# VHH binders against q84jc2, part 21

Target 1, 232 residues: q84jc2
Amino acid sequence: MSKMRNLVEEKFLEFYESWVIQLELYLHQLLIAHNNNTMSETELRHLISKLTTHHKAYYTAKWAAIREDVLAFFGSVWLNPLENACSWLTGWKPSMVFRMVDRLRKSRVVLVEAQVKKLEELRVKTKFDEQKIEREMERYQVAMADRKMVELARLGCHVGGESVMVVEAAVRGLSMGLEKMVKAADCVRLKTLKGILDILTPPQCVEFLAAAATFQVQLRRWGNRRHYVTHS

## First folded at step 1 (VHH)

Design c2q (framework vhh_7aqx_2)
Fold by ESMFold2-Fast, scan of step 1:
Parts: structure tokens; sequence; C-alpha cells
Structure c2q (fold): chain B 232 residues (1-232), chain A 125 residues (1-125)
């Protein structure tokens, strides 16, 4: 019964470790581009495209994995406890990207008024999309507590052909509902990322992506270094 | 510079066996997942099989599952595709591919960073 879950966890753990290693390599390239400031716009756009493709590859792999076992992404074994504690619906919270843009502005990047306006419009839209997803998740959780679902849980204690099949169908339905919600949240993440990159100039995109990748890599390192002493 | 070079292609009779090799240069194997793709005349390039960066996991297209086996030899910087019980439908140009990502999304050719030039496999009736 657990055979499919074990395989998904094993495969995605191996994928994620390789994905993070490549992210660190791209981060190194972003930091070189940021510090030297000698790259052409074409070269910067190429580097930005590599990062965008890398993030899309993560969601391609994730969506394939959740088709097999979406529950593996709730409390993932390939994430340390700190990374899991910071998760919102199996990943980063889309609106936090605007905090990263604001921090970048304070240190080096100067945004023109038109960019500020577009970023605020995107922030409002992202917040609206987040709230919509949260409301849908609440409705999903309420459906889990419905009398019919409680009755099906009771039937799960009885060994019999028809009742077993009905319970299995209900469990498959629940998993499909979670898959839909996770994909919806991931779509908001991708739309938010693309939206930011579309508003920023190539040098600003490089600085933003460097900041985001640095935070992700450091969060993982902080959690891993404190693995033995961190409470789950 | 990173390079992939296929070898071992050729003509073989249906029911026969053939082993393809892909020799890598300019990078370490520890971080790279490796895959084989093929392209038959007039067809789109299709996935054949993949091996993860650690070598601990493999995945195969349904059409070759049970007949083909992927393996790695890190000491030789080479990975292989052992092809058994060959069918005329296996006739294609075979390409090796490498990416820093595991085999989980291995069926998507766009996800591979490096490609070989291809080696022809012809299976006669």
Amino acid sequence: as target 1 above (232 residues)
Amino acid sequence: QVQLQESGGGLVQAGGSLRLSCTTSGFTLDYYAFSWFRQAPGEEREFVGAISSSGGSTDYADSVKGRFTISRDNAKNTFYLQMNSLKTEDTAVYYCAAGLRSYWYATESSQYDYWGQGTQVTVSS
C-alpha cells in the first residue's frame, strides 16, 4: 500500500537535492553578473531565462510527483524542519516576494515610478489570489468534516468488498482535491514570479533572483546546520 | 566545455541485442541525470529511459520497459543503454542527454542542458 509513496519520496528527494545544487550554481553566476556589471542585456536575459527555466522545471517535477502522491508534499522528507515550518500550501507564500523586492530597493536597486505602480498592482492581485486559495482550502477542510465523510471513515474499519471500494474512491477524491489546490497555489507562485520579472529591468531581475536564491539557499543551510537541535 | 558522445550504434537483426555508450567530458557525473532519447524517421524525438544523478533510480518508456537497461560507470565517465529483444520499431537515431536535475521529469527533452550528436540504430526484420 505504501509502495507508491516510498517511491515518490525517494525520486523527489533525489531530484530536489540535484535541483538545489544547480540553484547554487546559478546563484554563483548571478552574483558574478551583479558584481562585475560588464554583461550585455542579451547575456543578462539569457541568465534570467536559465533561472526561470530552472524554477519551471521544479514545478514540472512537482506536478508529476503530486499526481502519484500529493500527501508527500505536506511535511516533505526532502525539506528540513525549518523549510517545512516556512511553507504555505507546500511552497513559498507568493506575497513574500514583494518584501524581497523592497529589501533589494533599500540596498542598491532604484525603481522608477511606473515600476512601483505596476508592482503595487501585482501585489494587490497576488494577495487576492492567495485569499481565494485560502478560502478554497477552508472549504476543502470543511468538506472533510462533513457527516458523509465521517460515515465513510467509520466504514473504513469494516473489511468488505463494497465498503472498501467506497472508502478507496473517497480517498482518491480527497487526493485529487488536494492536487487541484496545490497546483492552484503553484500557479499563483509562477504568475507572481513572472510578473515581477516582467516589471523589472534585466539588471534588476538579476539582483532580485540573486536575493531570492540566496534566501532559499541560506534557509536550507540554517535548517540543516541546526538539524540535530531543531524541534519538529 | 561539456560534451556528450554516443557510440555503439549499428545494424542488428530483430530479436538481437546492442549496447550504446555515451562518453562524457568536461563535467562530473555526480550531479547529472542522464537519459536516452530516440527519433525515428518522420517522427518526433521521444523519451527512452533515464538514470538519476546518484544512479539509484531508473525510469523507462513503456515501449522499452523490461527490454532496455540503463547503467553508469563513473570511473569511465560513461553511461550505457543495453538494448535486448530489439524490434523493427526500435529503429531510430539515439541521443544521449544530460541535465543537473534527476530523472523525475526525464521525459521532457526541453529540461536537458546537454545533448550528443546521435547514433543510428537499425533493426532489420
Scores: ipSAE 0.000, ipTM 0.183, lowest interface PAE 15.3, mean pLDDT 80

Design c2r (framework vhh_7aqx_2)
Fold by ESMFold2-Fast, scan of step 1:
Structure c2r (fold): chain B 232 residues (1-232), chain A 126 residues (1-126)
Amino acid sequence: as target 1 above (232 residues)
Amino acid sequence: QVQLQESGGGLVQAGGSLRLSCTTSGFTLDYYAFSWFRQAPGEEREFVGAISSSGGSTDYADSVKGRFTISRDNAKNTFYLQMNSLKTEDTAVYYCAAKDYSFLRYLSGSPEYQYWGQGTQVTVSS
C-alpha cells in the first residue's frame, strides 16, 4: 500500500498547495512588470516585498512543521518525484541561484561592475557555507552507521517495553540533529536570496525573481506530467 | 599558481599558546578559502578549521572550538591559526591548505583542497 500520511504531512501538503498557487499568481505579476516596464520603482519594490514575504511565510511554516516531524521533509509527499530528486537538504541548493543570476548578464539587464563584484563575493560565501553544511551532513551520516545505531535498529525489531522507549529516544535525538541542519541550510538559502536582492536594482530583482519562480513552477509541472500523464 | 608555507611550529607546554602562520604566494587571497589540517603519527589527516575568502565565515572541528581561532591578513597574503589552551592531544604536524573559489573553478565543478603546505610540527609536552 501507499505510505500513510501523518497529521504534519497532511497540514503541510494543504499549506504547500496554496503557497504554490499564490507563487504562480506572483509570477504572473512579475512577468507583466518585466515585459512592459510601466511600473514605477516604488511599485516594483512593493512587488519584490510581496515575494520576499511569501518566501518568509514558507520558512515560517516549514520550521514549525520540522519541529514536529523533520523526516516528513525528506521525500516529501507534497512534492512530486522530480522535485524530490532535485532537493538538497529539503530544498533548493543555494549555489544554483547564481545560475539564474547568470541569465541577468546575458539578458538586456546590464549589471554594473560594483554589482558583479558583490555577486561574486556572495557566490563564494554561499558556496563555502553550503560545503560546511555538507560536511555536517556527512558527519551525521557516519554517526548513523556506527555500531550503536546498528544495535538500536536491531532493537527496533522487538516492539514493546524498554527497547521501544530506547529506540524512540534515539530517533528523537536524530530528528533534532536533522532539524538543526535543515534550519542551517534554510538560513543559507534566505541569506543568499536576500543578498542577491540587496545587490540588484528593482527591475533586476523582478527579472531574477521571475526566473526563479518560473523554474520552480515549471519543475513542478514537468514532474507532474511525467508522473501521471493521461492521454486525451 | 599558489604556494603555501607554514611557520610558527615548535615545542610548547600544555596550557600554552602558539600562533601558526601560512604565507601564500602566486595568487591573491580574495578568491580562496583557507584551512588548517593536522596529522598525528599513525593517524589520518584531520580537519582543524577554515576561513572563507571574505573572512566572514569560519568553521572549526569540535575538538578545537573555543581554543583555536583562524584569521586572515590579506595585506600580508597570510592566514593564521591562534592555538590557545594547548593539550597533549594537539601534538601533530599542522598543514595549511587552500581551496580555489574563483569563478572559473566554480564552473568546473566543486573543487576540493588543491593546494597544501609542507607542514609544521607542533609538540605539546605534559
Scores: ipSAE 0.000, ipTM 0.096, lowest interface PAE 21.7, mean pLDDT 79

Design c3 (framework vhh_7aqx_2)
Fold by ESMFold2-Fast, scan of step 1:
Structure c3 (fold): chain B 232 residues (1-232), chain A 125 residues (1-125)
Amino acid sequence: as target 1 above (232 residues)
Amino acid sequence: QVQLQESGGGLVQAGGSLRLSCTTSGFTFSNYEFSWFRQAPGEEREFVGAISGSGSYTDYADSVKGRFTISRDNAKNTFYLQMNSLKTEDTAVYYCAAGSPEEYLKWLSSGYDYWGQGTQVTVSS
């Protein structure tokens, strides 16, 4: 099990480092596409498709890793302390992307009233889904304290065949519960991202994705600079 | 301040090869991502290929995959596009471009481009 845990962390660290490098490369392409206004709609759609495929690859890899060791995603070794401090249920908080959407209202490309209405409806839905998951996580944590944790604590000083099996079953149940919560949060993230991209035009999608990727890359760089300078 | 200059363009026969170079100045080369774009007569500008700041990853347009290779030389502040098995449809003005995450944040606030002036590639027959 310890070997599986270490392998999951190392494999995902290697994956994530490559994934971020690719994200930076796509960000470069998004920036040039937006600034120059010389790319066709077909080229913009291809670039947007690359970004959506890239995010799908992340969640595919994440869900495979979580199946093996969900706890690796709480206090992740591939994230710096700043990224970990800003995480909401092992990733970005879905409603935060609407800050990037707000910037589109101030750009030279004007959002039409129908888009503004759909984005506001999506924002409300996203907030509702976030709150639902937060309530479920709280219930999970309280239930752990009231039943499983008390049971585990009581059985911890009794080493025997049957007692060991009960403890193992409880620990497996805890991990399965966390896996379901993380997947639920990731589903909200994917629905929010898809919803925004479905509402926006290709040039607006490029601007949105550039803003989102810029924030993600900068947060990582800010945290990495602090970590490097600390000398601890 | 920041300058990019292409070289290596010219006339080449179909099936031939060319190597384009982009020499850069005015910034810390190793912190930047680099890309190549092209614009054919009467067409819009299209993406050709890109290389990450670390050099660990590259990306290409589907039309050039397997034929073109992008690389960088941090010691020379230069990056390259090796073009093999050239086709007449590769005829275009080729542009190099540069960006970094710090510049992306500034761009988000004010907007700017780091482009070269372009170099002509003409593929005959």
Scores: ipSAE 0.005, ipTM 0.305, lowest interface PAE 12.9, mean pLDDT 80

Design c3b (framework vhh_7aqx_2)
Fold by ESMFold2-Fast, scan of step 1:
Structure c3b (fold): chain B 232 residues (1-232), chain A 125 residues (1-125)
Amino acid sequence: as target 1 above (232 residues)
Amino acid sequence: QVQLQESGGGLVQAGGSLRLSCTTSGFTFSNYEFSWFRQAPGEEREFVGAISGSGSYTDYADSVKGRFTISRDNAKNTFYLQMNSLKTEDTAVYYCAADSPLEYLYRLTGEYDYWGQGTQVTVSS
């Protein structure tokens, strides 16, 4: 029903706006911690915990919402067009986060060889998991283009009780398939984030999370302003 | 730890009815999606039906559509498979499965997070 879909979108938009405001507050705390060398390891771990809890809250809310309307997350109304254009399966592309990790190699808090090795192993596994999900998406798109599905869509355009019920069942099945795929992608995101944080020291975690949050906040602000680059 | 336990299986005559239950423990029931699978002797495990976390969506294999109904009772931490108009071809070991987004925060399984041990359903002619 369109009323139910609109309510899900409005509810998540309200949640997301609040979530981003809190992310900006945490970013401010991360930047203070990064610039101030006086914080204890316990204080840094507490701040890192706040960020991980914040991200878990996002996925908890997202997964509740996609159970009702997964399609709301493809071309989301709570994201600007630039944020939507940069999305991979309704969120950030997991392997791209390693660009922020690469920045840490040139930072004041140097990575030791054991950390470099573990991060590279995680990067390879993350890329492999992404490719598995991309193959599932391809399979899903092929299934949608199947002659029987196309015929059902054609029959559904001719109003009739039986045809309507068959089309509704097929759409429900497609939504469950997309929901499974989105959850799989989000699981790779969360495993990648946890993996990175488990490998890094608390000061390195703060720097990594600050870089990630800065990029997310700046991308949103850039897209909201729709600033153009002048060609030479 | 998370556990799933099936019950309600047994011997039933063709055309009869049976209700399977899957009782869960060790997690917040309302956050999970639930499915039923079955495996006949010498065959691979096949999907039977699923119910979403919200209860808003249910899906069924074509072979059971109209005969089987999946439901959940959040107060009892239990979900069910109501099987009507049973056929001899429905004879199989039935498994319940749970899929939680929260479990994936720490483990990407690529499959359902948790499975029951199975319960035998035998439909005689």
Scores: ipSAE 0.000, ipTM 0.130, lowest interface PAE 14.2, mean pLDDT 79

Design c3c (framework vhh_7aqx_2)
Fold by ESMFold2-Fast, scan of step 1:
Structure c3c (fold): chain B 232 residues (1-232), chain A 125 residues (1-125)
Amino acid sequence: as target 1 above (232 residues)
Amino acid sequence: QVQLQESGGGLVQAGGSLRLSCTTSGFTFSNYEFSWFRQAPGEEREFVGAISGSGSYTDYADSVKGRFTISRDNAKNTFYLQMNSLKTEDTAVYYCAASPSDWLEYLRSGSYDYWGQGTQVTVSS
């Protein structure tokens, strides 16, 4: 049987395309706010809130989708090969956003010492949370080589009645384990993003969000260009 | 209003033992996971050990595994780091930290990680 896009993949593809278009519109607004310095603090906080809500909408849709089919997020059809290659547990690696934060040290708006201290504390905690999840992923991969899983895989070589049922139950169990790890990784992403935004001033938040959105948009464009060049 | 306060630091000879305490207030203790970090002069802050919100999972840096033990007392809103067989390399400022134990608590509180002020541990040869 041919590999076909399932309903979860089709629905999330439509969602993601619209979500990225809206992200590009928000990026445009962030760049205007950053370059013109004409917006009030209230206007900046409103723009930051729109970005935060936009990212929360992504995770709301993602968690609904992974409940139905978490494997759709490993090698996602709505992402190009470069975006998929850069994924850490179905999304961005949380510690990578501190590269965007490092730009603020070279920016027009200098970070005060209290912010530097809080950002360092957050960076260390984020790395700890990543290592914890990486250890759980290692344990998951080792469990797949467990005697019971190896035996279930051997049973799957003989299609028929009981063996098919047992293999399907094992695959369901593996999917549930992945769902828990993906949700744990997404929680670290949300905690890291909120932590940074809580530490930064509104102008610094705008600069940070603009840098992050620019990287996401450019990575997608670079990957799409490479794909078209290699396939044309 | 959330506060973490370390105690128990000081000067100790190599091979000795020391117990650090972190007393917390301003949040529901049982809904948080706790960790210890340390920072030696001129170095980056490094992870030492952690205990989960349920208390059923503990984790340690390789450099301290087998020598240090983390524990928590939910009734006293306090968690501890028992340090045995201390080495001169353990000399550092030790920080306690608290984070929501799961995403539901994070969504409920909206809080980021909380940190103590640090306590100095000096191990002499």
Scores: ipSAE 0.000, ipTM 0.156, lowest interface PAE 13.8, mean pLDDT 80

Design c3d (framework vhh_7aqx_2)
Fold by ESMFold2-Fast, scan of step 1:
Structure c3d (fold): chain B 232 residues (1-232), chain A 125 residues (1-125)
Amino acid sequence: as target 1 above (232 residues)
Amino acid sequence: QVQLQESGGGLVQAGGSLRLSCTTSGFTFSNYEFSWFRQAPGEEREFVGAISGSGSYTDYADSVKGRFTISRDNAKNTFYLQMNSLKTEDTAVYYCAAGDSLYELFKYTGSYDYWGQGTQVTVSS
């Protein structure tokens, strides 16, 4: 596990670079589809399926990686500083995707009243699930502090191999707890994505996915073009 | 009140067969996608198979493909997992799950809103 830490980061960096390149290719296809009114519903559903499969591949790779080293995801080397600053529990904040949904209200393919109602219900549910996870994180941080205080008090009186093993066990427990929390957050992300796609028509799904992919790609480009000036 | 109840688990010798059933209540059965998951001691819950709301699409984990078959009976509000050519590696607690999942996302446990209590399947050599 400790020896695999750098390997997890290197392997996921390679995966993520390839995954982003493919996302940009899918974005190009989404933009072409959005501007082409002759594409059939079957063709649009096939494109939407490619995008959902692509996102599924990301979470499959992520969950395998966090099993080895969840801490790699709390300050990821495959993300630039801007992307890391915008992360919420190792990924996008679920409620933020409704800003992409709001963009659809200005589209020529307008949302009907029934869709607006369902999207608002999903938005409320998503924020509720998000806040529930935030409360779990707060409880975890308090428990982490309590464990550290107990260990510090104990280690102040004793020295030896037993102390080292106790610390290592606590670190493993910490990582397992974080893994469960990250998976819970990812489940909210996937449920939110699924919910939106279930409510939207295929043309609206294409526009939504194009908006989401554009934001993700653009955020990465903005961060990568940043130049640091260090003041003495 | 939504409930899922598994039945049909038990002890069987390698090479044998078992049929698991999941009976549902408290919702409109035809509107839901159904899946089976399993969990061996010390391991996480893993996907086994899924069937779409229309019954037109099924998917299976590679480890069970060709041996297991998932089906549904909308008239009985029940769905099934037919397990053939059982191996000792199939020993686990089997759970049924219901949700409104997309076909690409059905393998995620978080995609399911309702779960059964689980039924033990033990395959002896």
Scores: ipSAE 0.000, ipTM 0.188, lowest interface PAE 14.6, mean pLDDT 80

Design c3e (framework vhh_7aqx_2)
Fold by ESMFold2-Fast, scan of step 1:
Structure c3e (fold): chain B 232 residues (1-232), chain A 125 residues (1-125)
Amino acid sequence: as target 1 above (232 residues)
Amino acid sequence: QVQLQESGGGLVQAGGSLRLSCTTSGFTFSNYEFSWFRQAPGEEREFVGAISGSGSYTDYADSVKGRFTISRDNAKNTFYLQMNSLKTEDTAVYYCAAPSEWYRLLTEGSPYDYWGQGTQVTVSS
């Protein structure tokens, strides 16, 4: 079992390191596009498509990994402590991206009234979906303290085929519940990302994606520097 | 057992109105986002509209905005599509859909795991 979990962690670590390197390369392309107002709409859409495909590749790999070991994503070994501290259900908190859009509106991006209305509708929808998942997590945590689960934990203290089987079934059920919640959270993330990109013009999408990628890359660098200083 | 069943389809003249219903069973109804899709002959299945579990958020395809309204009745485990100012281009089989509790945005298919059998809407000019 331990060896299987180590293999999942090792495989995803290798994937994630490569994925981040490619994200940094796309960030450079986004920054060039941001500073070059002569790029065609077709060229911008192609760049946005590359970023969207890259994020979909992350979730495809993640979902394959969580089928094998969802617990690897709670306190991930491929993330530094700062990245882990900033995680909400194994990833970014969906509603936080609207704060990023609001920041861009105040500094560089001018939105038409129709876009503002659509973004507010998406913000409300995203916050609703987010709160639904938080309620499901709350129910999950309460169920762990439920009498039946306490009795199952008691049974785990006894040697025997029946009690071992019942405890193993309960642990399997717990893992399946977590996998479902992580997938639900990831679905809200992807839906929110798609929604924002559908509302924004291609130049505005480039601004948004550049800001998001910059934050992700810098958060990793800040956390890695602090960790190194602590251990060096 | 999870099921969705459409009703209310039929023949209507251009400019007319129809109300479609989708009755559901096997769901915790208030927890689900529900959607309507349509498929015209020779075309792919097209998104029409969606409603959140709370009913506080709705979304519509650009082709139907201002003409169609989606609503829900949690007491009846039913959601609706009110279709006004119908056009011949609205002629299609209309399907109601719901995601499983697991929403699949990464699959090649729809993020929706549950589908009704469809109800025919024909708009004559």
Scores: ipSAE 0.000, ipTM 0.114, lowest interface PAE 15.7, mean pLDDT 79

Design c3f (framework vhh_7aqx_2)
Fold by ESMFold2-Fast, scan of step 1:
Structure c3f (fold): chain B 232 residues (1-232), chain A 126 residues (1-126)
Amino acid sequence: as target 1 above (232 residues)
Amino acid sequence: QVQLQESGGGLVQAGGSLRLSCTTSGFTFSNYEFSWFRQAPGEEREFVGAISGSGSYTDYADSVKGRFTISRDNAKNTFYLQMNSLKTEDTAVYYCAATSPDEFYRLLSSGEYDYWGQGTQVTVSS
């Protein structure tokens, strides 16, 4: 309900602000590691693990929050308008990370033939899983125009306890469907991230994670500056 | 009723090996993602490893990567955790878990799963 939704938004906003501050600190560590050839494989693996654990913490908090109020993640108050405009099902579009991988092919980093093959297989699988979710979202949107949903919307215009309860039940059903789709999309994101990290060497992982974190941090800074300039 | 039952736990010396099995019933095995978790005395439940419904993806906690291997046998409705080079720190109650593909928590420790086993004790002596 509205009181519970406000609490969910407040708690996640507090979490997300702290999470982003820590991401920026990890980004600094990744950039130092990338520019410094003195770190051992064990030290690099430890840093990669910190980033992986950090992303796990985000999804743990997100899934707890969407169980209470999934709609809070569509047009999130903890994201600026630019971040919200760039969202695909409440987060980054899984296939976009392969643009970061393509950058590795053009840098001083050399991907061996076996890695290129595995990355292409993962890219194809990721696009397939992404398209499956897009088809499910399309079916969801079409179902919203279903005759029964239109009739429920019409009944919701009438004043009365019984019609209000029926509309509330329908809204809960819609929220459960959205929760399932958001979790499915997040599973594709996590699978894609894990798959890339498993294929890359530790130095390549550091470069990839640095590129991804840089993009996320810069997008937030650009959106915050534009919001401030527009608001001012 | 959906059930998961662990077996293969026991006492082993450091450097040894154990193979845990999780036998499932009450659902179509191929439609589910499977994971292993562990809980040491006085600690929270920790993710160990996962295998996707297709078998194409596996994931492991950094503490066990290279030592543990998760696998599945669709013909036997069973999935496994092969534990090699065991350390005293691996002492814990090990739980198997199952969830639908849409709810799979590949990178999460202590994610919400549809079904859990009762646990099997693994003790590694020095």
Scores: ipSAE 0.000, ipTM 0.140, lowest interface PAE 14.1, mean pLDDT 79

Design c3g (framework vhh_7aqx_2)
Fold by ESMFold2-Fast, scan of step 1:
Structure c3g (fold): chain B 232 residues (1-232), chain A 126 residues (1-126)
Amino acid sequence: as target 1 above (232 residues)
Amino acid sequence: QVQLQESGGGLVQAGGSLRLSCTTSGFTFSNYEFSWFRQAPGEEREFVGAISGSGSYTDYADSVKGRFTISRDNAKNTFYLQMNSLKTEDTAVYYCAAGTPEYWLRYLTSPGYDYWGQGTQVTVSS
């Protein structure tokens, strides 16, 4: 178990560091496109596609990793303490991206009435999806502390192969439950991201993706600096 | 409880059109999200398209975007897949699926859908 866990953590740390470096390169391209209006519509669409593919690659790698060890994603070693503190079920909180959409309303980018209506519908749906997952999390946490789990913990204090196997089966069941919830949350993230991009024009998509990537990169940089400052 | 039944499959020539229907048994249809999947001979089951309860959010596999349209009729407890510009590569058994809650818009073959139809064959000849 600990051997498999260590391997998952090390492999995902290596993946994530490379993934973030590539995100910063894409952010640079998004900022050039946004600030200088340099790219054609075809080039903007290709850039948006690269970002979408990059995010899909993250979730592909994540789902492979959580299949092996979902617990690695709770308090992840590849994230700094600030990034971990801002996590909602192992990732960004889907409804937070609508705060970035609100910035588009105050920018030079003009949203038409049809877009505003669709974004509001998506916002409501996203918050509803979040609340449903939060209720599932609460039920899961209650189930972990129920009488059956307390009894299994008691059995784990006794020496015997049967008791050990029963406890290990229960822990495996808990991990499977967490895996399902993490995948459910990631599906809400992907649906929210796709929904926003489907509603926005290519220049608006570039502005939105630039805002999102800037926030993610800045959060990582600030967390890394503060982590070292607080070392005794 | 919920039963899903596909209809509208059959033999069609390349470039033609077909409309698949999925009829559900009579409970609160508007609370469900609906999806179409297909399985070609010798391949895994793949996502085709999905529609939310509001009808405003639809999702499609890249291979069918611009050619296929998913829609729903809450009054008839039925949802549809309009297939235009059919290709021989579209030959497959088509399955309808329903999920509770309405949020399960995924590219994954089975997760998030509680109910499935038995499938309907679509054959596209050259």
Scores: ipSAE 0.000, ipTM 0.118, lowest interface PAE 17.3, mean pLDDT 78

Design c3h (framework vhh_7aqx_2)
Fold by ESMFold2-Fast, scan of step 1:
Structure c3h (fold): chain B 232 residues (1-232), chain A 125 residues (1-125)
Amino acid sequence: as target 1 above (232 residues)
Amino acid sequence: QVQLQESGGGLVQAGGSLRLSCTTSGFTFSNYEFSWFRQAPGEEREFVGAISGSGSYTDYADSVKGRFTISRDNAKNTFYLQMNSLKTEDTAVYYCAADTPLWELYKSYGAYDYWGQGTQVTVSS
C-alpha cells in the first residue's frame, strides 16, 4: 500500500483503466449477441475479432512495459489485492479458462464430439506447458538462494556505496530472467485462447468470451468493494 | 518480413469459374486465420469469406454462399478462393488478409493486420 508509482506503473495504470472500460463495453455487446440468435456468422465473427484485437492490444502494451520494468507486473498497482491474489505469473492461469469452456456443455449450443476431443487435447497440452513454466520458475527461485546470491544479500546489509551498487546491478540482471518467464507464460495464455476460439463455432466463441469477460469484470468489482484501513 | 501476394485474377465470362490464390511468407502459416475481401469501384471493402486457423470453420458473405469456397494448404503456405457461377456483380479488386496470432508477440513480431496488394477480377457478359 505504501509503494510510490514509477512512470511505467503510472502509464500502464492509465492504459489498463481504459482497457477495462472498453472490455465492459465489449461484454455488453457479447451478451446482446449471445441472446440474439438472428445474428449472422459474419457479424459474430466480426465481434469475436474485436475481442481478440482488444486482447492483442493488452499484450502489446504489457510486453512494452515489462521490457522497461518487469517487476511492476508482480503485485501490480493497477490491480486490487484480490486480482493480485488470483494471478499466476502476472496474469490468468491458462488451464482455468477450461472452467469457462465447461459451462458451454449446459448452453443452448451443444459441443459436438469432435470439439470435445480437440478441447481435451488442448487442455492436456495447456497443462503440460503450464507445468513446464512452473518448473522453470521454481529453478529461478532456487537459484536466488545459491551461494552467490546469499553473499550478495549479505553485502547489501553493509554501509558502503560500492556494495549497494553491486547488489543493485545483480538484481537488475535477474530482471531479464523474469521477463523471459512472463513472456513464456503469456505465450501459453495466447496459444490457449487462440486454440479454444479455433475449436469453437462463432456462437460458442461469443458465449466463451462473455463468460471470461464476466469473470474478469466481477473479480475486479468484488475486490474494489473491500474496505481498507490505512496503517501508518 | 511478412508478405501476402494474390494471384489468379483476370477477365472471365459470366457463369464461369476462377480460383484466387494467396501465397504468404515471413510467418508460420498454420497459426493464422485467413480471409478474402473485395472492393468494387466507389464502394467500401466488403467481407467475402474466412477460414479458421484449425481449418474446421469457414464463413461466407450471403452474396457468395454456395458459389465460393475458401480453403487452405498449410504445406504450400497458400490459401484459396474458388469462385464458381460468377456474376457481373462479382467484379472487384480481391484482397487477401491474415489475422496476426497473439502467440507471435513474444518474438517481437507485433500485432499487425496483414493485407495483400489486391488482384482484379472482371466478369463480363
Scores: ipSAE 0.000, ipTM 0.145, lowest interface PAE 10.8, mean pLDDT 79

